VHH binders against UPF0598 protein C8orf82 homolog. Designs and how they scored, part 17

Target 1, 218 residues: UPF0598 protein C8orf82 homolog, of Mus musculus (Mouse) (q8ve95)
Amino acid sequence: MWPPSGAVRNLALVLARSQRARTCSGVERVSYTQGQSPEPRTREYFYYVDHQGQLFLDDSKMKNFITCFKDLQFLVTFFSRLRPNHSGRYEASFPFLSLCGRERNFLRCEDRPVVFTHLLASDSESPRLSYCGGGEALAIPFEPARLLPLAANGRLYHPAPERAGGVGLVRSALAFELSACFEYGPSSPTVPSHVHWQGRRIALTMDLAPLLPAAPPP
Key: E = the ipSAE of ESMFold2; O = the ipSAE of OpenDDE; V2 = 0.75 times the mean of E and O plus 0.25 times the DockQ between their complexes.

## First folded at step 11 (VHH; framework vhh_lunsekimig_d3)

Design k6 (from y1 with A50G; at its last fold request DockQ between E and O 0.46; V2 from the best seeds 0.77)
Fold by ESMFold2, fold request of step 12:
Structure k6 (fold): chain B 218 residues (1-218), chain A 120 residues (1-120)
Amino acid sequence: as target 1 above (218 residues)
Amino acid sequence: EVQLVESGGGVVQPGGSLRLSCAASGFTFSSYSLYWYRQAAGIERELIAGIRSGGSTRYVDSVKGRFTISRDNSENTMYLQMNSLRAEDTGLYYCATFDYSSGYWETDYWGQGTLVTVSS
């Protein structure tokens, strides 16, 4: 059973919301200019990552699979240097920052800054999830017991590096593939209790749930 | 070169039907899952239906019961039968297939899209 998708809900899904009882009032628009220089030799850029893990300039008018950043070296550098934004600038609107020398690369996200996109080929029994198109350079061990299906938004989550928020989103297509492995309990037809992986029946720990307040409505 | 070519989009009244096709080439079609995505104006692209290589399917709630995804491995073609169309179904429809094992965006393959307009 595919979880409900928020993208086709008609409640202005293009913006993040801060509360469960969200309304159409909202997102305060942040004023910036791409490449701005608030101090000498400092440049600031503003980015957005969508729920598929695709990275864009925040002000790009066309955000799709054609226009996303795809250069591997750039993606690896950007996400490897991603940390919480403690710069004193734009912290509320852009919770993450990727630093390159004197360049401040601010990031906001539709859901999480880490979006797992691929399950890497390996001859080992310990496969790895990669995120945001970065291949092995942006990868972590896959932990099937710690997959967290969230009924409130129909999305799937997995542990992610702490520097990038500790929890990442599994993109919808990969979540669809993994859903074949879920087992549901009789009292919980919409939330699985177990995952079947490599011939093992593994109880889901749900230990990521405290990191995920209920998803805001679109 | 992997190619995906959508067809079958058009203008239809609410309550009408359309059948979309996705003709595929350049890969072993029967070995891959296939997806339909939809993008309405001002909204991020969303997965709406998927079909695994073994034939199992899933749908988002907004299309469940109205849309049917299917595949014909002998013709290397995936379909989306769209019934009981609503104005909210208007958008650009993409087919896609992904090679998850590489980890790179270059192994995510997309069609160029077919437009569906539901209006009276």
Scores: ipSAE 0.817, ipTM 0.929, lowest interface PAE 0.8, mean pLDDT 85
Fold by OpenDDE, fold request of step 12:
Structure k6 (fold): chain B 218 residues (1-218), chain A 120 residues (1-120)
Amino acid sequence: as target 1 above (218 residues)
Amino acid sequence: EVQLVESGGGVVQPGGSLRLSCAASGFTFSSYSLYWYRQAAGIERELIAGIRSGGSTRYVDSVKGRFTISRDNSENTMYLQMNSLRAEDTGLYYCATFDYSSGYWETDYWGQGTLVTVSS
């Protein structure tokens, strides 16, 4: 009775490709036309989100509060469907994609596609960070312990939806407000160690630090 | 209705000084933080100075030591004193205030801006 040959289950180590948070690095200017149709019944549009979380057409000459998209339904639809661009088209120049019916909405940014713009229910037990002007529809729980101030660029970050890269930028004005709650120790005057939130002293975890580009060497 | 109106912009030589004003109405001025933004041609708007309701201030590094943000709650006016102006300070300067509790762009209030040109 020959013992059954143990089938060595090749545990295919699915190397979890560390989804390097695609930073919008030096985007070669690619040629495109707004509303182009590379395939029948498909339209492509190209967008830019700035550090304030405002959404623009990429080729907009002036990007300000007047020219940004403000329609709530559009913003909610756009950002709720946002994902990394793996379409085989414009992946280097537009690292994010939002699909809407027959429309492919390509998105690029300088830092992060999710920009936290508002703090909802800040006096409640369950405050929420809202992003890109989407109100309650585009909001996640606020986690003050997970705020990450980055000394290298002076910006503030918070966890964001995984589908959108996992890290979001806190717009500068909101970061300014939140910074009033930061505690700096004598040993590190430039990097806070704690945040005071709702009467509690909370240690900053710095858990997002590995997900951000290392500061260029001095 | 909330209104922010900037003034004081103009043409100045390098090393010169300007004082910008932002007249505010339609909200409890003393209860809100106020901000100065600037936008150079072809560049994104940047926050350059902020002042909280309690009077604490912050500046971006590029303007530290040269610019001073202040507010007069009795006059509902915010100011930006700009000294030692440089060519890179050229741009449209915006006054802004935000209601962070709403979550919507409709409660982000911006002025129309005032143009500052630093040229020899």
Scores: ipSAE 0.932, ipTM 0.976, lowest interface PAE 0.5, mean pLDDT 93
ESMFold2, look of step 11: ipSAE 0.751; ipTM 0.907
ESMFold2 (binder alone), look of step 11: mean pLDDT 80; pTM 0.793
OpenDDE, look of step 11: ipSAE 0.911; ipTM 0.967
ESMFold2, fold request of step 12: ipSAE 0.794, 0.745; ipTM 0.920, 0.900
ESMFold2 (binder alone), fold request of step 12: mean pLDDT 81, 81, 81; pTM 0.799, 0.798, 0.802
OpenDDE, fold request of step 12: ipSAE 0.929, 0.926; ipTM 0.975, 0.974

## First folded at step 13 (VHH)

Design ctl (from y1 with Y100S W105S; framework vhh_lunsekimig_d3; at its last look DockQ between E and O 0.29; V2 from the best seeds 0.00; counts 0 for: pae E 13.6 > 2)
Fold by OpenDDE, look of step 13:
Structure ctl (fold): chain B 218 residues (1-218), chain A 120 residues (1-120)
Amino acid sequence: as target 1 above (218 residues)
Amino acid sequence: EVQLVESGGGVVQPGGSLRLSCAASGFTFSSYSLYWYRQAAGIERELIAAIRSGGSTRYVDSVKGRFTISRDNSENTMYLQMNSLRAEDTGLYYCATFDSSSGYSETDYWGQGTLVTVSS
């Protein structure tokens, strides 16, 4: 009577590497020169995106509506190619990288590299959420249920392309508009439970919450 | 053409008061939310106050209790009453609106700004 060999189910703990959404952490001031060429035929540029979704040269003295990049084609190209910076260069200071031909465009952000700026009307039943000034070319389906109001910093977040970190910031003005649709319960006056969108009462999923730090980035 | 024109900026001592105005034209003023932004030197532009078409208001914490946003639809003018001004309130103040009447927006409209300087 041979005793049954207990199949040790190796529970492969798939350590879900919680890809901590690389927050634009503490900008260690790194030394760089705009347009530098670390390699032949390569040029490096350094950019900053603010919480309004405006793109600047990182070393711009004034960062305002006048000085931000407005060229639609450029913005579309830039943000469509945006990825986490794994280049081995400036990864801590510029956590994102957009490659354009021979150019390496390093990007840091105030909060998220994707900043949603406008809700676009769609011929389709679902509106689209545009980001970083890219208009319709940089837009994703709006998912009201997945809006995440973060009480810790008072900001609003929405799903973003995975290549760009998976979570985007909703700029304040748009967040303000969307907040009118939030339903607050008596049990949680600071965190909405539902959103009213297009005549529908929709429960907020809060599924993005684990992807965001509990505390505002310093 | 949508136009926003800020006025009322100036130099004031700490603890003083200013009233900013934003004269608007080129759109149905009463149907739009309006916003006050400010930008201090070397600092990113920030939303500080908002007022909806229905009159509901929102403020950032730094100006709560001190600033009051209001609108006069008959005059197509938005106001920002600023009391108990502080040095940190120094900056260029912008009026803004977005085509949000339908909940959808594609274009931002900004004024040229009015400078507020709080200095002793």
Scores: ipSAE 0.277, ipTM 0.683, lowest interface PAE 2.0, mean pLDDT 88
Fold by ESMFold2, look of step 13:
Structure ctl (fold): chain B 218 residues (1-218), chain A 120 residues (1-120)
Amino acid sequence: as target 1 above (218 residues)
Amino acid sequence: EVQLVESGGGVVQPGGSLRLSCAASGFTFSSYSLYWYRQAAGIERELIAAIRSGGSTRYVDSVKGRFTISRDNSENTMYLQMNSLRAEDTGLYYCATFDSSSGYSETDYWGQGTLVTVSS
């Protein structure tokens, strides 16, 4: 006799645990020392970025607005040099690396290393999304057609530079404002089909979906 | 300069009520959307309620129907009326605003938080 538990309920729990594991710093236990020097004249530092786009040292005891890095020049330098971690060191726990001179700055993420925080726009130019506190120096063109609402976690995603993972998270406050522009189809109240932007009705492409964790069945 | 100061947190029994306040200064309050976030120990900070400058509101499912966000533009104050409180509502509550019109400056403003404990 087969267990009566529904596959959809168990699958959602499995996917939720998988998603949380990939974003939780405590799941993969790693040993390091901030500022360690495994090679002459090379220093290693370890960082964490949360779902609000706030950057911290990975071992910070409290991760909140007071303790996050805020210096514009530092943030621009850090995220501009971000690459996938192919250093042979800490690749499983820290998927990204910012190479700043002879410093290897490892990064792990609650969700994505790129978190879009603001929409930079004026009436006279195309809109841009800025990320991780970098203002115009860390900004890319806004592509409303490529917004991806993910039903499994209720979050919104947008294209990001390939070097930083190709997909970025839209911060909750910004996602809330943008959600007013969505049009939903009759097949699902949680999966929009179109976005209305600057007087245009634009079909969502969904082309980012393969780059994200699997969603629960509809 | 820009300040957000939360108050009204405390210890309440399940089913009880609290009203949180967020006093704001240093910006044109009526022009900004305002937000309440919640953070429990060991849990990520999450948006729970928002109110736009025009007064429209949004809530996450877990608080919908129990919490009411409001604003008084004449007093530069945002409120969160919290009814039918549950143990899962325990946490540090933050008010926030974000410069959504910042072509030149991008700055997030957060309060220091007020603690809500729902305990028998």
Scores: ipSAE 0.000, ipTM 0.331, lowest interface PAE 13.6, mean pLDDT 79
ESMFold2 (binder alone), look of step 13: mean pLDDT 79; pTM 0.780

Design m1 (from y1, 19 letters changed; framework vhh_7ocj_1; at its last look DockQ between E and O 0.28; V2 from the best seeds 0.00; counts 0 for: pae E 7.9 > 2)
Fold by ESMFold2, look of step 13:
Structure m1 (fold): chain B 218 residues (1-218), chain A 120 residues (1-120)
Amino acid sequence: as target 1 above (218 residues)
Amino acid sequence: QVQLVESGGGLVQAGGSLRLSCAASGFTFSSYSMYWYRQAPGKQRELVAAIRSGGSTRYGDFVKGRFTISRGNAKNTVYLQMNSLSVEDTAVYYCATFDYSSGYWETDYWGQGTQVTVSS
């Protein structure tokens, strides 16, 4: 279920217990208890991912860089097992679920469950975007033609694995760096038409736009 | 190794000004974008300002023209001039950069932060 990092997985679960013991006094809109067991051999945990790609226990009172989960193997396992929540439990509040053996790990998101944080060096034609702290183990090919800047919220999106929602957010610092490569049409100053990448001028496909309804408020 | 050291924080009355500095070492400063973030108690970290290696800038929406980011490449230092401060600006302010090798972003670097406290 979490074989190569049992000790590391235990540390993450210990943090979940610690948060439940100290802070689980009732989430304002959703009622749950970290580590709850609605049936034998099943435990349920509740997580939140922010717009920077940092993962937290959902009921953590302190959500910052110091308190986010950082263990590589835990993050890789968590996000590798991520899928839409069709469990019949908490679907309205937690749209995603990471199934790790006997654990149901519910996830809700500030924006998208996949947040690209780094552009990784690779061979000459295969740069990769990594997401959610997973390094090379959570990385996909960078497709500059499919970058989608969404004017309504000022955010940037990129294709993501279908099992994790099909579209991911590019975190703000990386989006700032990539925006230098955009070319805007003369009549459309807020929506770029092309991206310049590796000496090529590439028309943006906009094929992700139908997957993103009106931007949520910041 | 990369080091980022913030300074210039402190206690200031509402309406006042502060100038933050971030001294950088361990990398070719002039080739990197530099960032200021802040985090108030109970809030998530948020972007305050960014400046590209070429000098173009971006600000968080809440700044509303009150803050100015700048860089002194000769001194390997990025600055944040903060004017018209209010109690809502009370936070720890962090300097950051992201290591690009040949145009690829591979690691994050953060300073230890400097406290800014705005009294009413």
Scores: ipSAE 0.036, ipTM 0.516, lowest interface PAE 7.9, mean pLDDT 81
Fold by OpenDDE, look of step 13:
Structure m1 (fold): chain B 218 residues (1-218), chain A 120 residues (1-120)
Amino acid sequence: as target 1 above (218 residues)
Amino acid sequence: QVQLVESGGGLVQAGGSLRLSCAASGFTFSSYSMYWYRQAPGKQRELVAAIRSGGSTRYGDFVKGRFTISRGNAKNTVYLQMNSLSVEDTAVYYCATFDYSSGYWETDYWGQGTQVTVSS
């Protein structure tokens, strides 16, 4: 009676490559010229997104609401084509890239390239978070349960398109509005456990937490 | 048309106080949150204080209890009382309100700003 050979279940440790969301941290000052042509018929431009979701030329002296890009078509085109920069050029300094025809638009950000700026149809059954001033064209379903308040930096995050890093920043003003719906428990007065949305008490999942660095960038 | 007009900025010595005012018009003031932002030279614009229509407030981390945002009921005015000012508080201060339902930058309303300069 030969004892049955114990099938060693090779637990394939699926090394979940923690795709650490590429943080915009570590801006080594690189040399570039706006509109440079490293190749024939190619032009490179360099952009910056601030924590308000406003888009600027990176070398703009003043970065404010007056100098930011406001053209809707441009914003929609720019952010809809946004992807991680794997071009072999400026990857460390500009971790994101938007391709538009012959133009390479390199992007760095203060926090996240996707910054949620508006809440569309908030009274509807299907509210949407709009980002970077792109209106309905740059919007995703609002998932209140997936809001992530980060105590380390006091900022609020929400899921974003995967092509743009998977995590978006909620701009401070909107975060302030949304925070009115947060429920805080006695055990953690600084981190909400629930959100009250449209008459429902919803537990925060905190599922984005592993995707965010625990410490603010220095 | 929405208008926000800041006033009360100026030069003050470190440790001093200023009270900023923002006169608001062209919208239902009582229904909207009001915000104070500041932008120092070469820095990003940052939220200083926010106040909801119901009166709840939030402050930037750097405020540390030094500033108070309040609403004036009679004159559609929002105030920012700033105490114990430091050189680091030198900035242009902006009053703002937002319509979050539009999705566009055009419904972000900003004042022209008022300069606050704190001398050592």
Scores: ipSAE 0.876, ipTM 0.951, lowest interface PAE 0.6, mean pLDDT 92
ESMFold2 (binder alone), look of step 13: mean pLDDT 85; pTM 0.859

Design m2 (from y1, 14 letters changed; framework vhh_gocatamig_d2; at its last look DockQ between E and O 0.66; V2 from the best seeds 0.00; counts 0 for: pae E 6.9 > 2)
Fold by ESMFold2, look of step 13:
Structure m2 (fold): chain B 218 residues (1-218), chain A 120 residues (1-120)
Amino acid sequence: as target 1 above (218 residues)
Amino acid sequence: EVQLVESGGGLVQPGGSLTLSCAASGFTFSSYSLYWYRQAPGKKRELVAGIRSGGSTRYMDSVKGRFTISRDNAKNSVYLQMNSLRAEDTAVYYCATFDYSSGYWETDYWGQGTLVTVSS
């Protein structure tokens, strides 16, 4: 089972179980019930992650910083087990799945399932980026050369674990801080060519661009 | 302990001006970047403006040329001067700062917000 979570998560799961299934993205397409059991002793739950890395039940009426899941152990377990949804169930609507024992936790995203929120400083050479509220337990090496500012949506991306799609979003406040280090070419006002990091001028590789979808879902 | 307290919200006519203030305490204010976010009903929270500890600023496209962020390190305060206000600027505005050396949500610091309503 999932690690203990705050009362808000437990209450939300109980309330979601008691609600009738409704179309979640359109009248004619897909519906679900939180906590549904398509097989004995199997439970399915449905989640949403926003562009700031905050996790919610997908059908939560209010999605803001007060109502998001905050329990560290729950978040670490959820995102450490995240993978592409190849379960045969809800693949079109929920591209990612976090498997916890007999719980199938489907996830859809505003942008990417991995959203980097903090740069964890240390006296080591290689700072780390943490994501989705997981602290040091959900962190990877920071690679400034592989930062990808994407002109199509004005957002910033960074390598992420391959199991979660290989690329993650840098949340807006952190992206603002990092963008101070960008250098733009003479005719590229929206696409920087270099990043200045720790006294080094580093050419941006742009190698993440092929990994990104064309646009976020509607 | 860390506190951020916004003030200055209210009802303003389109084309009008308003200054938001955020009083900070419980940390070394001059060492941190400060941010203004906003959230309209039914919309996602968005970054409006930021000011680094050294005073450099950045603005999101939606407010460039109309809003000005500033800080007063002697008063531990950050300000948002909002000019040429539009109905789309109606939102709850939040003051924020972040401890980027921490990976936990509880170490992000947010105020409780101040409401700005732009209508005739």
Scores: ipSAE 0.127, ipTM 0.587, lowest interface PAE 6.9, mean pLDDT 82
Fold by OpenDDE, look of step 13:
Structure m2 (fold): chain B 218 residues (1-218), chain A 120 residues (1-120)
Amino acid sequence: as target 1 above (218 residues)
Amino acid sequence: EVQLVESGGGLVQPGGSLTLSCAASGFTFSSYSLYWYRQAPGKKRELVAGIRSGGSTRYMDSVKGRFTISRDNAKNSVYLQMNSLRAEDTAVYYCATFDYSSGYWETDYWGQGTLVTVSS
């Protein structure tokens, strides 16, 4: 009676390559010219998104609410086509790329390329979190349970489209508003455990935490 | 039309105090949160303080204990009392309010700003 050969189930540890969400690392400013043409009929432009979600030309001297892009069609086109930069050009300095016809729009950000700026239909059963001033066209379902307050930098994060890194920053003013709904326990006065939303007490999942660097970018 | 008009900025010595005022018009003042932002030369604009319609407040860490935001709904005004001012507080200070329901930048309302300079 030969003892049954124990099939060693090779647990293939699928090393979930923690795709660390590409952070906008403060990499060395590379030399470029706005509108440069590295190839015939191709134009390259360089953009910057600040922590408020405002889009600028990267070389803009003044970056404020007056000088930011406000054209809705442009913003929608720009951010809807946003993806990680794997073009072989400026990948370190501009980790994101938006393609528009013959234009290559390179993007760097202060924190995240997706910055949530508005909360649409907040009183409805299906509130939407809008980002970068794109209104309904740039909006995703609001998931209060998935809000991530990060104690290290005092910022608030929410899930974002995967093509744009999977994690978005909630701009400070909106974060301030949303923080009114946070419940803090005695054991952790700086990190909320729950959010009160539409009469419901909801536990924060903290599921985005592994996607964020533990230390704020310098 | 929504208008926000800041006042009270000026030159002050380190350790000094200033009170900024923002007069608001063109919207239901009591229903909106109000914010003070600041932008130093060559730096990003940052939220300094916020006050909700219900009166609850929040401050950036660097100004906690030194700055106080308050509002007077009868006067449609928001204030920023700044004490123990430091050189790093030098900036243009902006009053702001936002309609979060629109999704557009056009409903972000900003004043023209008032300059605060802290210098010996």
Scores: ipSAE 0.912, ipTM 0.968, lowest interface PAE 0.5, mean pLDDT 93
ESMFold2 (binder alone), look of step 13: mean pLDDT 82; pTM 0.821

Design m3 (from y1 with A50S V60A; framework vhh_lunsekimig_d3; at its last look DockQ between E and O 0.38; V2 from the best seeds 0.00; counts 0 for: pae E 17.7 > 2)
Fold by OpenDDE, look of step 13:
Structure m3 (fold): chain B 218 residues (1-218), chain A 120 residues (1-120)
Amino acid sequence: as target 1 above (218 residues)
Amino acid sequence: EVQLVESGGGVVQPGGSLRLSCAASGFTFSSYSLYWYRQAAGIERELIASIRSGGSTRYADSVKGRFTISRDNSENTMYLQMNSLRAEDTGLYYCATFDYSSGYWETDYWGQGTLVTVSS
C-alpha cells in the first residue's frame, strides 16, 4: 500500500509587483534650460501639469488660465504621446515624457499627469471624461462606479490610460459637481458607498484604491 | 459674451474681514455652479469655495469656518464673505464658472481677479 505522494502544489506566489502608480513627486529641482540640446537635432523641453489639468512650461513664473497652453492640437499631441519617463534623463524630477519628433517633452505634475476637466455628453448613454482640455480627442469613457474619492486628501480619481499611469485626477470643480451624485451611509459620512448616475444607484468599486498612496505625500 | 468681474479686494489687517463680489453676465447665472479660486504668489491656484445652482456649498479646509460663499440670482452676483483673515489668505481671488460639456478651455470662464492683501 504505497502512500500517496503529496503533490506539493508550488503556490507560485505571483508577486504582483504593485506597479505603484508613479506619483509626480518631482521634489528635486534639477537644473535645465528650456530648449536644451543634449544631442544633435534633439531639443528638450520641460512642462508642468497642475491639479486643474492646465499645462505650463515648468519654469513659468505665473501659472494660471492665461499662461497655460490652450492650443488643442498641441495638447492632443502632447498628451496622446505621454508615457512614463524611462529615458535615463530627469526620471526622478520629470516622471513622464512626451515625444514629438525631435523634441523630448519632460513632464512633472502636481498629482497626476491626467487631470479630468470636463464631462462630455453627460446626458447621453455614453458619457466621456475629457482631460487636460483636449476635448473629445483626449477623452475616455466615464465609469461612475470606478470613481474613487480619497479621504486622505479629499480628491477624486478616475481610471486613466495605462500609458499615462492608469489613474487620473478629477479637477476639484468637476469633482464638486460629481459629488452631488454620491450617496453616503451613516457608518461612513466621509466616504461614499454609491453613486447615483442617470437614475441608477451604482456601488463604488474602489478598485483604484490600491494604486493610490494611502497618505498624501509629505 | 460671458463676463465675470470681481470686486471688493483690498488691504486688511489680520483678523479683519472683506467681502468680495463677482458680477456675472452673458449666461444664465442661476443655472451654473460658481467658484472662488485664489492664487498666492508662487503658489498654484486653488479652489477655495464653490456653490451649486441649488445653493449647496463646499469649502477648502483652509477657509472652512471663516469664509462664506453665497449667490444672488436676482442680481447675477456671487459673494465671498471672508472673516478672520490671515496673512496666508493674501492672493489674487478669481471668480469662475465652467461649461463642462465642451471639453475645451475656452468654455472655462474666469474673472480678472481681485487682490486681497492681509498684512499688519
Scores: ipSAE 0.870, ipTM 0.946, lowest interface PAE 0.6, mean pLDDT 92
Fold by ESMFold2, look of step 13:
Structure m3 (fold): chain B 218 residues (1-218), chain A 120 residues (1-120)
Amino acid sequence: as target 1 above (218 residues)
Amino acid sequence: EVQLVESGGGVVQPGGSLRLSCAASGFTFSSYSLYWYRQAAGIERELIASIRSGGSTRYADSVKGRFTISRDNSENTMYLQMNSLRAEDTGLYYCATFDYSSGYWETDYWGQGTLVTVSS
């Protein structure tokens, strides 16, 4: 039998007390020059990823679907090499870094550096989520039990590679469709307790909650 | 062949109202969630309203309380009632639906758009 929603209520209180998760909160103005060279043979570039998973130069004057980077090989290289920024440079404003040879590619984000955009077709019962325009080359197993709806911002999250912060954002249109699979308990109208997937009723684990900010305390 | 055709756009004064329609064909309309997007010149398309197959709705904060999305499954038509229009609502309005089980980033279905101009 599925567990009662009482455990979810206690988890919601624990969510409000969760330790700080790594996030792309560095939106303050900083001084930099694209292509700057603080040391020989090293170049630094600065990027931004929005809530739709679109990648831009951080100083781009227009940030929309037309102007985002779309080259598959570039996107795969960029995001496959993404890690937390521990370089000693720009860490507060650019929490992530993609190292491409001698290039330091700093990244800040509207929400998360990984943004899932598609649920990829599969002949098996093991579908995959792709992120940031990378198709199959940037994809991970879909884990419906680990979906995390966050009431504070109305967004949906899913496990992501540890090197990219461990949790990714589900793009709003995809999140809206997936949320149709949620079941809410009688005492939890804003926090679902279960997801229905491929004929199964699955209890949500909430194990990603410590990696994200919680709702304000009651 | 999936087709989405918007209509009802036009020129209105601030504070006025318009009702947009989206006529759909080529898919089982009642089974799909439907979306209204808008695009102003020089900026990205933004999701402004959505309606699930079961009828539940969601709105962007910028339009909440002024716009109402609805659907008529018997006529395969979605609507957007826009009240208290502002100059900032000027743009090209698209209806859309999506297939989220595909492996394609832009696997989606869009109409051609209908232009709404709010000017004094």
Scores: ipSAE 0.000, ipTM 0.168, lowest interface PAE 17.7, mean pLDDT 79
ESMFold2 (binder alone), look of step 13: mean pLDDT 80; pTM 0.794

